VH-VL binders against SHC-transforming protein 3 (SHC3). Designs and how they scored, part 13

Target 1, 186 residues: SHC-transforming protein 3 (SHC3), of Homo sapiens (Human) (q92529r149to334)
Amino acid sequence: LGPGVTYVVKYLGCIEVLRSMRSLDFSTRTQITREAISRVCEAVPGAKGAFKKRKPPSKMLSSILGKSNLQFAGMSISLTISTASLNLRTPDSKQIIANHHMRSISFASGGDPDTTDYVAYVAKDPVNRRACHILECCDGLAQDVIGSIGQAFELRFKQYLQCPTKIPALHDRMQSLDEPWTEEEG
Below, E stands for the ipSAE of ESMFold2; O stands for the ipSAE of OpenDDE; V2 stands for 0.75 times the mean of E and O plus 0.25 times the DockQ between their complexes.

## First folded at step 10 (VH-VL; framework fv_reozalimab_arm2)

Design y2 (from x1 with heavy chain G50R; at its last look DockQ between E and O 0.70; V2 from the best seeds 0.70)
Fold by ESMFold2, look of step 10:
Structure y2 (fold): chain C 186 residues (1-186), chain A 128 residues (1-128), chain B 110 residues (1-110)
Amino acid sequence: as target 1 above (186 residues)
Amino acid sequence: QVQLVQSGAEVKKPGSSVKVSCKASGYTFTRYAISWVRQAPGQGLEWMGRINPSSGTANYAQKFQGRVTITADKSTSTAYMELSSLRSEDTAVYYCAREYTGSIYNPSYETDYYFDYWGQGTTVTVSS
Amino acid sequence: QSVLTQPPSASGTPGQRVTISCSGSSSNIGSKTVNWYQQLPGTAPKLLIYSNNQRPKGVPDRFSGSKSGTSASLAISGLQSEDEADYYCAAWDDSLSGWVFGGGIKLTVL
């Protein structure tokens, strides 16, 4: 468990996800985040349009994404990644923009291999709203960010497996395949 | 333009060592892991190991543990693979490849990794 | 010994569809994405399919990938003479803590 890693990135916004990531296969999850990046980038003034598709998305993908929220679009933010959460703050005012507990984050994705400046993650907020959040991470920083998120996921997953007497086994929890794991339970 | 340019062909004697270089350009070197993969004549691809250039941490396939050393020089954006105690069966083309981290599903820790760019290959011939 | 199993060869005629298989286990293809590499004669491998079924820019849509359980497939529709190459499946393997490749399939276009 570490104290966290902090990056300065640009928050582009989020877009509603109308289905649980558990109900989708891995390839569909990835395609949803790719489409989410494209839609949010197109909607944000001055954002890079490099992820815009040259062809329309499938009807199924379009039906899974809802309305975008551009409240903090284009703002430089401080992103702190720990095993407990992804925390988004304004670097200027120390105002919390969002705090997503690791248990509520189901999926994270880097951008397209041809345009690598984005990270997307799918989180359920405390009032049961799922959204895909889009971060612009210039100069190859996206790979550092997705790597740190992956390390946080891995550490919690391994701790869960190595201490089964104090937490339910994966078999016992499979009825909700997108349930986040946390070491702070109890 | 992402590019991985490897050092030239080498001819080595059994029992010696070889060190192959892989110079990266067109991206920030420290942000991507580099893997080494070899291919013996008429055979398939065989993974040897990898390095995270930012930390200098390397991981090796068990077959090569103790014989292979993979390093990175941040100042020149160059990865190196050194194979020692060479035998004739080490005759192969040696490739470097850049790893890309794609998507990660948290509940089951299902991950998406792949090699997005490859070096041109370095032929190493081990003969008496 | 290849950890992932591929048939050693396949063939087809121009315009036909060919399917190339790859079999693995729960420690690799079953829990990790599969990717495919094309190796033209005398050249380095090139990424053909990533994330099970995604094509990088420049790869035509006649190439498609799929995954079911611990097995994966690469399909090539509208076969062309330039598709003659070796094709490798690959995945990360958690039990070996490393990358595993199939033995490669030599595709011949008759």
Scores: ipSAE 0.630, ipTM 0.783, lowest interface PAE 0.9, mean pLDDT 84
Fold by OpenDDE, look of step 10:
Structure y2 (fold): chain C 186 residues (1-186), chain A 128 residues (1-128), chain B 110 residues (1-110)
Amino acid sequence: as target 1 above (186 residues)
Amino acid sequence: QVQLVQSGAEVKKPGSSVKVSCKASGYTFTRYAISWVRQAPGQGLEWMGRINPSSGTANYAQKFQGRVTITADKSTSTAYMELSSLRSEDTAVYYCAREYTGSIYNPSYETDYYFDYWGQGTTVTVSS
Amino acid sequence: QSVLTQPPSASGTPGQRVTISCSGSSSNIGSKTVNWYQQLPGTAPKLLIYSNNQRPKGVPDRFSGSKSGTSASLAISGLQSEDEADYYCAAWDDSLSGWVFGGGIKLTVL
């Protein structure tokens, strides 16, 4: 990824995730992100995908997903993906919407067959705590975005495998995602 | 609607080559990888290789390395699979399939991929 | 031999529950999601289950998938005559840098 890859996407907001992704199985993680996409799209006016009335979410999913933060919802943003972070900025690059360190990102998902234009990822930050952030990626761009995120994850994982002495063990990596977000005073 | 339409049936002699096409429509061709999977008569599915149409990068199953070439033409939204040095054992139905990337778990790099659309298949018969 | 292991055949009567197994390793099922494909006679494979347990639109809820460790399972409840088909599990394999399939199972509805 080098300096990172930048995409122009629409930010739709985020929804709080009340449980650690580590404590959930992969299928549940996927369901949470997909439900998050659905809920945020329903809440944001003009979001493409009049989601036909999906079956009421399972009680379980409802207990995991908290309140939505729709600040910046509907804005076109520059998304920069690198091994270091996901950086969300306004197109004029004057305002940072979010800068999520890769260590704070636990899960990323493309949409389901009905929501193929969406990407969601779970990250920790001081403002939203643990939240699922929703991106609208039109014209097939969602696959590029999720691919780039995946590549970033992969590269970090490979680095871990190559330098096990310098990088926390897998279990430590997993635990770090459950720790409260502390602003590394850079 | 997403469609993968493959070329027609082929009859080939041993030692010859066959090139099967897969024309994609209903989506942005460069956004999804295409895989090739074959199935011999009465046998299971066997993955042959894949291509990223955007980059042109292909990777192959070891079994077919050196004998299979997978390409993509962006201008026509068509993927190709060429198999050389054909043998009777290469008699099969060949499928193209679109790959979809679902979800990824960062700590362990657990990933979610699947084939969401398939071509109708192309029968290749290798006979003397 | 297929990298993923499936029994070659299964059978059931209408209305029964049938379970099909798929076993792999840490480099595929253990670290990747499992997909299931249904292949009706003379047709191309169709995505039946993705992401271990998700159903595409149009797939009945009587089909369900599960994964544990390096193994996956497809369950078909309320077996119907139209369920007679071949079923394949699939996963990406990191060690092979490619896709792997199960050997497929022929399901017969008696």
Scores: ipSAE 0.754, ipTM 0.874, lowest interface PAE 0.4, mean pLDDT 91
ESMFold2 (binder alone), look of step 10: mean pLDDT 91; pTM 0.932

Design y3 (from x1 with heavy chain N52D; at its last look DockQ between E and O 0.30; V2 from the best seeds 0.61)
Fold by ESMFold2, look of step 10:
Structure y3 (fold): chain C 186 residues (1-186), chain A 128 residues (1-128), chain B 110 residues (1-110)
Amino acid sequence: as target 1 above (186 residues)
Amino acid sequence: QVQLVQSGAEVKKPGSSVKVSCKASGYTFTRYAISWVRQAPGQGLEWMGGIDPSSGTANYAQKFQGRVTITADKSTSTAYMELSSLRSEDTAVYYCAREYTGSIYNPSYETDYYFDYWGQGTTVTVSS
Amino acid sequence: QSVLTQPPSASGTPGQRVTISCSGSSSNIGSKTVNWYQQLPGTAPKLLIYSNNQRPKGVPDRFSGSKSGTSASLAISGLQSEDEADYYCAAWDDSLSGWVFGGGIKLTVL
């Protein structure tokens, strides 16, 4: 439902993800997004606030990430978030950079204390296969962006649940790491 | 900037009640839960309960069930904790804290919460 | 006693590496992420480490977290006098349907 919410953010690029997020625990999913942000930020001249880590990534993290794609890197883009998709377009809205159906997005992360200016999400489509897409947001906008993505995930999840149930605390909205998934999962 | 601003210190007699407020700003209040955590003098942190402002649903640590009521007012972006039947052992600093997540696994709507912002604390002294 | 077990105190000298432990069970640390909070004297707790090992912006990289099985550790390398504080581990517990904290470790820098 609804027409969606549009943000203007910077697109930094994407990096191929060689494993399904379904096969990984939650901490590993998060670490992959952090490594993806780090690699893209180091590759893009003028990227805001380099993402830094003291420790090198594990062999597993290094093996899960593939080739980066820096097409459109550093460009301001229009990001439209709806219950149907995440749509990324050029500033004039005439060229689609990426369009990801909600069922094809497996994981999103951003606006955390170590990623205050970044949002990353893992999605698949026919053009990029599974990739982690990196957005640079400013001044608290990352929290708004990730909040809107989370709301879209929640609304889709509730549509999947056909009947109202007890309203749990936010932690009880965590189902299980082993919950069934469709082939659209990225 | 996310901020949680709590009401001022309270001095109470045993058997009475106290209600502490926690005003949130800098984010969409209904997106994230607020928890209440207390700390008696010289002691550690103790979770009392929390509330999901979107549903109004609260949950409580078993130790406090029946004595604590946690509520939220969406119109003022304010959470409240009321503790009744006060005893001297309830003398403590009471904190509110936001449960935030920036990471969501879509298939099962799974998240990873932590307390990213804390109120300044409200000292409640219970003495006769 | 706390659901998560921490020793009550630890100490070290400037420049040393200290490790602060936290023990739990399968209903908390064994299945959930661990967070660490630092509390300086007279102040509210502050998030130090989240999601087992993630460091907020502004926290020095000499702080690191890890977990193995039902136990978690916070390591502080290059110990400095400003690190003197209380440190709490925390996790969600599915059996209790609530947050659990360790009893806190008072770290003294000699």
Scores: ipSAE 0.608, ipTM 0.767, lowest interface PAE 0.8, mean pLDDT 85
Fold by OpenDDE, look of step 10:
Structure y3 (fold): chain C 186 residues (1-186), chain A 128 residues (1-128), chain B 110 residues (1-110)
Amino acid sequence: as target 1 above (186 residues)
Amino acid sequence: QVQLVQSGAEVKKPGSSVKVSCKASGYTFTRYAISWVRQAPGQGLEWMGGIDPSSGTANYAQKFQGRVTITADKSTSTAYMELSSLRSEDTAVYYCAREYTGSIYNPSYETDYYFDYWGQGTTVTVSS
Amino acid sequence: QSVLTQPPSASGTPGQRVTISCSGSSSNIGSKTVNWYQQLPGTAPKLLIYSNNQRPKGVPDRFSGSKSGTSASLAISGLQSEDEADYYCAAWDDSLSGWVFGGGIKLTVL
């Protein structure tokens, strides 16, 4: 990816994920991200996909998804994808919405057949803790975005395989990131 | 609605070539890869290759390398599969299918790909 | 021979539960999601299960998928006559840089 690839997308916000993606199976991860897309789209005015009659979310999914943060919701952003990070900026590049290091990103997903214009990814940051971030990618751009994220994941994975001596350190660092955010009972 | 409409049935002689078309509609053609899958009579599905219409980059199954050419025309939203040096064993129904990228897990790179839409199929008969 | 291994045939009576297996390797099922396709006689394949266990819209809940290690399974509960079809598992294979299919299983409803 070199310096990375940049897309113009709409940021819709994020929703807290209360469980580590590592503790879940692939199917559950996918379901969580798709549910996150649905919930955030319902919460953001003007978001395309007022999903009419969805079956009530499973109790399980409801227990995993926390509160939404709709700060910057509806904004057009510049998304830069690289092997290092996903960087979200305002179009004028004056404000950073989020900079998620690749090591803090655990999962990325395109939408379901009803939400094909959306991409969601799970990342850890000091502001949102563990959260699923929702991007609206119109006109099929979602496939390019998820493809680029996938390519970044792949390249990092290959690099990891080539440097086996660094493998435990990466795994250990990533495991440390998966520590449950204990709600400080204030 | 997403649709893949393929060209009609073909009857070919051994040694000749066949070119099958797949016209896509209902979505942005350049955003999804298209694969070709064939099925001989009474046999299973066999992947032949695929193309990214945006870049024009195609990949092929080793079995068909050098004999199959997959192309895409952005202006008409049509993918093509040309198979040369036809043999009787190439008698099959040929399908185009749209590839969808779903989810990816980091760092293991477990990925989710699937064919979400298929063409109706094109019967190619190779006979003397 | 197909890279993914499926039994060639299965049968069941209406109302029964049938399970179809698909076995692969670390380069495909072990590292990629498994998809299942249903092919009714004389028709094109249709996506039945994606992402190991997800159902597209319109697929009944009596169809379910699972994956463990390098193996996957399709389960059909409450077998119906309309379920008589060929079923194929599929996955991307990193070593081949391409798609691989199971040999397909012919399911007969008795």
Scores: ipSAE 0.814, ipTM 0.899, lowest interface PAE 0.4, mean pLDDT 91
ESMFold2 (binder alone), look of step 10: mean pLDDT 90; pTM 0.927

Design y4 (from x1 with heavy chain Y100W; at its last look DockQ between E and O 0.51; V2 from the best seeds 0.61)
Fold by OpenDDE, look of step 10:
Structure y4 (fold): chain C 186 residues (1-186), chain A 128 residues (1-128), chain B 110 residues (1-110)
Amino acid sequence: as target 1 above (186 residues)
Amino acid sequence: QVQLVQSGAEVKKPGSSVKVSCKASGYTFTRYAISWVRQAPGQGLEWMGGINPSSGTANYAQKFQGRVTITADKSTSTAYMELSSLRSEDTAVYYCAREWTGSIYNPSYETDYYFDYWGQGTTVTVSS
Amino acid sequence: QSVLTQPPSASGTPGQRVTISCSGSSSNIGSKTVNWYQQLPGTAPKLLIYSNNQRPKGVPDRFSGSKSGTSASLAISGLQSEDEADYYCAAWDDSLSGWVFGGGIKLTVL
């Protein structure tokens, strides 16, 4: 990824995730992010999503997903993806919406077949705690975005495999996701 | 609606080449990888390779390396699979399929990929 | 031979529950999600289950998927005559840098 790749997407806000992704299986992680997409889209006016015929949320998902923060919802943003972080800025680059260090990001997901224009990722930050952030990525851009995030994850993982002495072990990497988030001065 | 429409059936001689096309519609062609999967009569599915239409980068199964070429034409939203040095064993139905990336778990790099749309298939018969 | 292992055949009576297994390794099922494809006779494969246990729109809830370790399973409850088909599991394989399929299982409804 080098210096990173930048996309223009719409930020829809985030929803608190009350459980560590580490404590959940992959399928549950996926369900949480998809439910988050649905809930945030329902809450944001003008968001694309005929989610009117949704099955009642499961009790389990309701217990994991907390309150929504819709600050900056509907805003077009510049999303920069690198091995270091996901950086969300206003188009004029004057305001940082979020800068999530890669080590604080535990999970990323595209939407389901009914929400193909959305990407969600779970990150820790001081403002939102652990939250699922929702991005609207139109015209198939969601696949590029999730692909780039995946590439970033992959590169970091490969670096770990090549230099196990310099990078925390898998166990430590997993533990770090539950640690308080600190902004790296970068 | 997303559609993958493949070219018609082919009959080829041993040693010749075949080029199968897969025209994509209903979505942005460059945003999704396309894979080729074949199925010999009465046999299972076998992945041959895939291409990222945006970059033009293709990857191949080792079994077909050097004999298969996968390309994409952005202007026509069409993917191609060319198989050379055909043998009787290459008699099969060939499918194109769109790849979808679902989810990724960062710590372990557990990933979610799947084929969400398939072409109708192209029958290639190799006979003397 | 297929990298993922499936039994070659299974059968059941209408209304019965049938389970189809898929076994792999750490480089595929162990580290990637499993997908299931249904192939009706003379047709292209269709996505049946994705992301281990998710159903696309139009797939009945009597179809379910699960994954544990390096193995996956497709369960069909309330078996119907229209379920007679071939079923394939699939996953990405990191070691091969490519897709792998199970050998497929022919499900017969008696």
Scores: ipSAE 0.801, ipTM 0.891, lowest interface PAE 0.4, mean pLDDT 91
Fold by ESMFold2, look of step 10:
Structure y4 (fold): chain C 186 residues (1-186), chain A 128 residues (1-128), chain B 110 residues (1-110)
Amino acid sequence: as target 1 above (186 residues)
Amino acid sequence: QVQLVQSGAEVKKPGSSVKVSCKASGYTFTRYAISWVRQAPGQGLEWMGGINPSSGTANYAQKFQGRVTITADKSTSTAYMELSSLRSEDTAVYYCAREWTGSIYNPSYETDYYFDYWGQGTTVTVSS
Amino acid sequence: QSVLTQPPSASGTPGQRVTISCSGSSSNIGSKTVNWYQQLPGTAPKLLIYSNNQRPKGVPDRFSGSKSGTSASLAISGLQSEDEADYYCAAWDDSLSGWVFGGGIKLTVL
């Protein structure tokens, strides 16, 4: 039942991204997420890698990343991934920390050899504008999380190719009824 | 200290089967796909297929469809590749490798996949 | 014939810059990132470059990767004797629903 797959992860915060992901090549998007993880980890006490020596960022990266927002930093959260959105809530599901519609999410990273326990994603919302959100995923969970995000991206992409201009707007519902993410998982 | 440790060398007769094991350690086995890649003597790398250990879903290269079976045992953190109806051209070193999903660009669904860790290889010799 | 095309060999002298090419198609390199694997003699392949141009921890910065259209390149600056190995490009291919590798290129350091 229910649309989506839910994970318990640690939210580390976000950092503003001052350029559209569309304006950057794939490698630059990846470098931005690596730098975003590093900056947020340095700012959050007790985060993995927060005290590691690191190289100064390039002028290019310094021009692309803005201020961090650590409002919920270090909190264990419930992340629900569906074809409609990425939803971040407190574990009891009583407070929404963020809800990003799939059309507002441009890029996701499951980490790199240097940052294996992290997932980062770039999304727009009214509070943080375009920002890179950093999740710490315990004990190798990052690959499950990025895999689920990738499945959500794939399903939306295939829907766009087949019916690119006719996706219905369902203004008063949390989930789109066109292609629920979790109905075919089993 | 991620490690993939494979079973020992095998000598097989044509027409028989071989089953190679790949034991994973240093990470949560069910969270990463495992691929199998072979290399004939003096030749390049050839992908055979892979498996998602969590779901048990396997995917095979067209060349090996019907001859290869890839499985995973969650309780022992071990992946297996079984190749049937062996021929002399199946003489090769067989590697397991762990897959990583790196990054995904949503608008065009551009994806980043790679193999971050490899097993030591298992030599399979097919001779009469 | 490999799906990805590489020249069979290359050579250079210590200190030289060497470039290794890899050609593919729109179903692989054109829409997927390129990886490079180094295989030292008698050893399993090792990840050298991922995401077109990113180096994993422990890979020296004299190794660099690039991609343009359906082609990719690996460059080695300041060539050293330990760089003598086989080098493979790799990518996922959507048409074949699987991984494809170049035929490999043997790099000799003279």
Scores: ipSAE 0.493, ipTM 0.727, lowest interface PAE 1.3, mean pLDDT 83
ESMFold2 (binder alone), look of step 10: mean pLDDT 89; pTM 0.923

Design y5 (from x1 with heavy chain S103T S108D; at its last look DockQ between E and O 0.34; V2 from the best seeds 0.00; counts 0 for: pae E 2.7 > 2)
Fold by ESMFold2, look of step 10:
Structure y5 (fold): chain C 186 residues (1-186), chain A 128 residues (1-128), chain B 110 residues (1-110)
Amino acid sequence: as target 1 above (186 residues)
Amino acid sequence: QVQLVQSGAEVKKPGSSVKVSCKASGYTFTRYAISWVRQAPGQGLEWMGGINPSSGTANYAQKFQGRVTITADKSTSTAYMELSSLRSEDTAVYYCAREYTGTIYNPDYETDYYFDYWGQGTTVTVSS
Amino acid sequence: QSVLTQPPSASGTPGQRVTISCSGSSSNIGSKTVNWYQQLPGTAPKLLIYSNNQRPKGVPDRFSGSKSGTSASLAISGLQSEDEADYYCAAWDDSLSGWVFGGGIKLTVL
């Protein structure tokens, strides 16, 4: 697999996203991930309970999220983040759970003040279509994971050249840059 | 535990310079931008500028362009703000703050930035 | 004059609901998320609301944020004496390539 940063995290599952992220405003996109985390945490035994006690979702959020897929739920996995993809593998590295090319990832969120132990990202693949994938991370690790995803994203599209003070620092540690963003993803 | 610890209070004469430090701990220093925000007595918050610690690239508010220099030392995880040609109206509390990015939207390069941790503030008094 | 406009002060009594406004433009609030910071007397600012309407852990749910067009609003329900503080809205501004703050509003709890 390509060069990158690897983390050990807990995969909680995914939930189908029935609308394009482009059709939603920024606040709604973040609310989608919070609701997705809540639904998946309710379904997975032993998940941290912080999101199991959230208030019921708004009518709008209920219309955007579809069926959960809990295959591999609760498993510790190796997550490798590179400018090319997010690669999710079993601990023995014999099975790839998912490999999401960066162009197929439309949204990522995590380590925010209200979701400190979670990272969620929306990606398309043949198995799950467009889905929000939920990762549970140990204390403090969620910030590093989302930071690495953000750095890989920005390095791929070279955003730091337009607004240097907003550029995440990870580009110094990347061994290679991937292809420019392609519009096949939509 | 993320922490930003600033240098102590300074008393300066008009025309001199002041350099305030901001020591970061509890996170990867080069992964997050540091901003400087000041507050004159009885006044509101005013953004002065910020820095990407990895590249060393700084961005300044137009009001301070030419008088402020913001730097970062990766080896000590410390950001610095230096304000030159001090005037009495530069008397203020100076804060450093970490800029956090928790949400990323790819096609439009939209990110959700906010100041999630602030230093305790450094009082700078400019008097003769 | 601040780039984001806030009223200079507001007041209320315990138990009341208070709404604090923040007006901007298309280069900031109109296209960027709004954050709110609370500053208690003699202390550094603290993140109160991020991403327009999200609360950090430890911030009571009686604080809520919203935005519409180029304006943002912070609502405080069930006002308590400890809510007496200065409140600042903030956003990134593309035209200025920098952070902009409201002038701050002093909330007094009578």
Scores: ipSAE 0.373, ipTM 0.759, lowest interface PAE 2.7, mean pLDDT 83
Fold by OpenDDE, look of step 10:
Structure y5 (fold): chain C 186 residues (1-186), chain A 128 residues (1-128), chain B 110 residues (1-110)
Amino acid sequence: as target 1 above (186 residues)
Amino acid sequence: QVQLVQSGAEVKKPGSSVKVSCKASGYTFTRYAISWVRQAPGQGLEWMGGINPSSGTANYAQKFQGRVTITADKSTSTAYMELSSLRSEDTAVYYCAREYTGTIYNPDYETDYYFDYWGQGTTVTVSS
Amino acid sequence: QSVLTQPPSASGTPGQRVTISCSGSSSNIGSKTVNWYQQLPGTAPKLLIYSNNQRPKGVPDRFSGSKSGTSASLAISGLQSEDEADYYCAAWDDSLSGWVFGGGIKLTVL
């Protein structure tokens, strides 16, 4: 298992997602992550971006997004991305905030043009159930983070399909690691 | 504010080469890929290739393979596109554009990429 | 010929709803998100719609995007004179390992 790529980012917390991403269309998935970023940023003191609520949340989004867990919110963390997992640790590596296996991650998103410093991903874990986790990645770091996640997804997907490795996309930012991908039904 | 500022118009002879620059500002240059897109007069947009400024890795459209070279200078936050063996058909406005990665969905490998900022364009005229 | 297919032209009167289509394949629109770019005469393209149906800041809500299968659509409601422009759809193509554009559509406001 390759060591993966490690970033220093700020963890802002998570918000429960009450529906499987598989049951939703891409547009809805995108809206959920965007709304999640907005809600969590509003709830965390000192989070960058006075996200002026553009539109009242739709009834639909309100029915999908549950309670926020702001434990560890505002903490600087070490994020390690590999084909195996997203690992979130305190900088001293003494405390694990979360270890999400790639098979439990159904969706990842960078921010919208107004929230470019954020990365959100949906994962299942015993503590938060299905939740959207929000990371603050400043100064364009979000693109590296989401790129790395994307590469991990792609590699696992290719391995799963037993397809030859394609030339990396232009936006790829992480070195390829060797593990197959299976998404859990949730 | 994010800006992509391109070099000025060029007039070239057939068989010669042209190198267009794209200076990026308002963001960390190495964090975003830069693509080059051209548009012939009265025609549509055509992707030529792109580069990851961090790694220096470039990819090209097949049509331009061997004739186009895309580079990036981190020290100056500038991307370059050089097109050789120019032909009259290469007469076009050339654009640089910043590539943004949005969302990724695992099961179907559905990805979300787009060009969020564009340069003003550089007119290249190839004439005898 | 462009990998993505668009009609070459469309027209409408002020206040009208106009729909622009974009047709691709499984290697692009079928598996990737669609973006739309507006190009005013003599200007660089501008991002109009991203991620199939999302609007950047400053883009009016009268612009909307949709995607189904290997096809996408841009709808413009309440057409205004300022909407006269060329519109391009775009997507990443896995088979080509590169970006593909529609041929562009010239929208005329009558």
Scores: ipSAE 0.668, ipTM 0.857, lowest interface PAE 0.7, mean pLDDT 90
ESMFold2 (binder alone), look of step 10: mean pLDDT 90; pTM 0.927

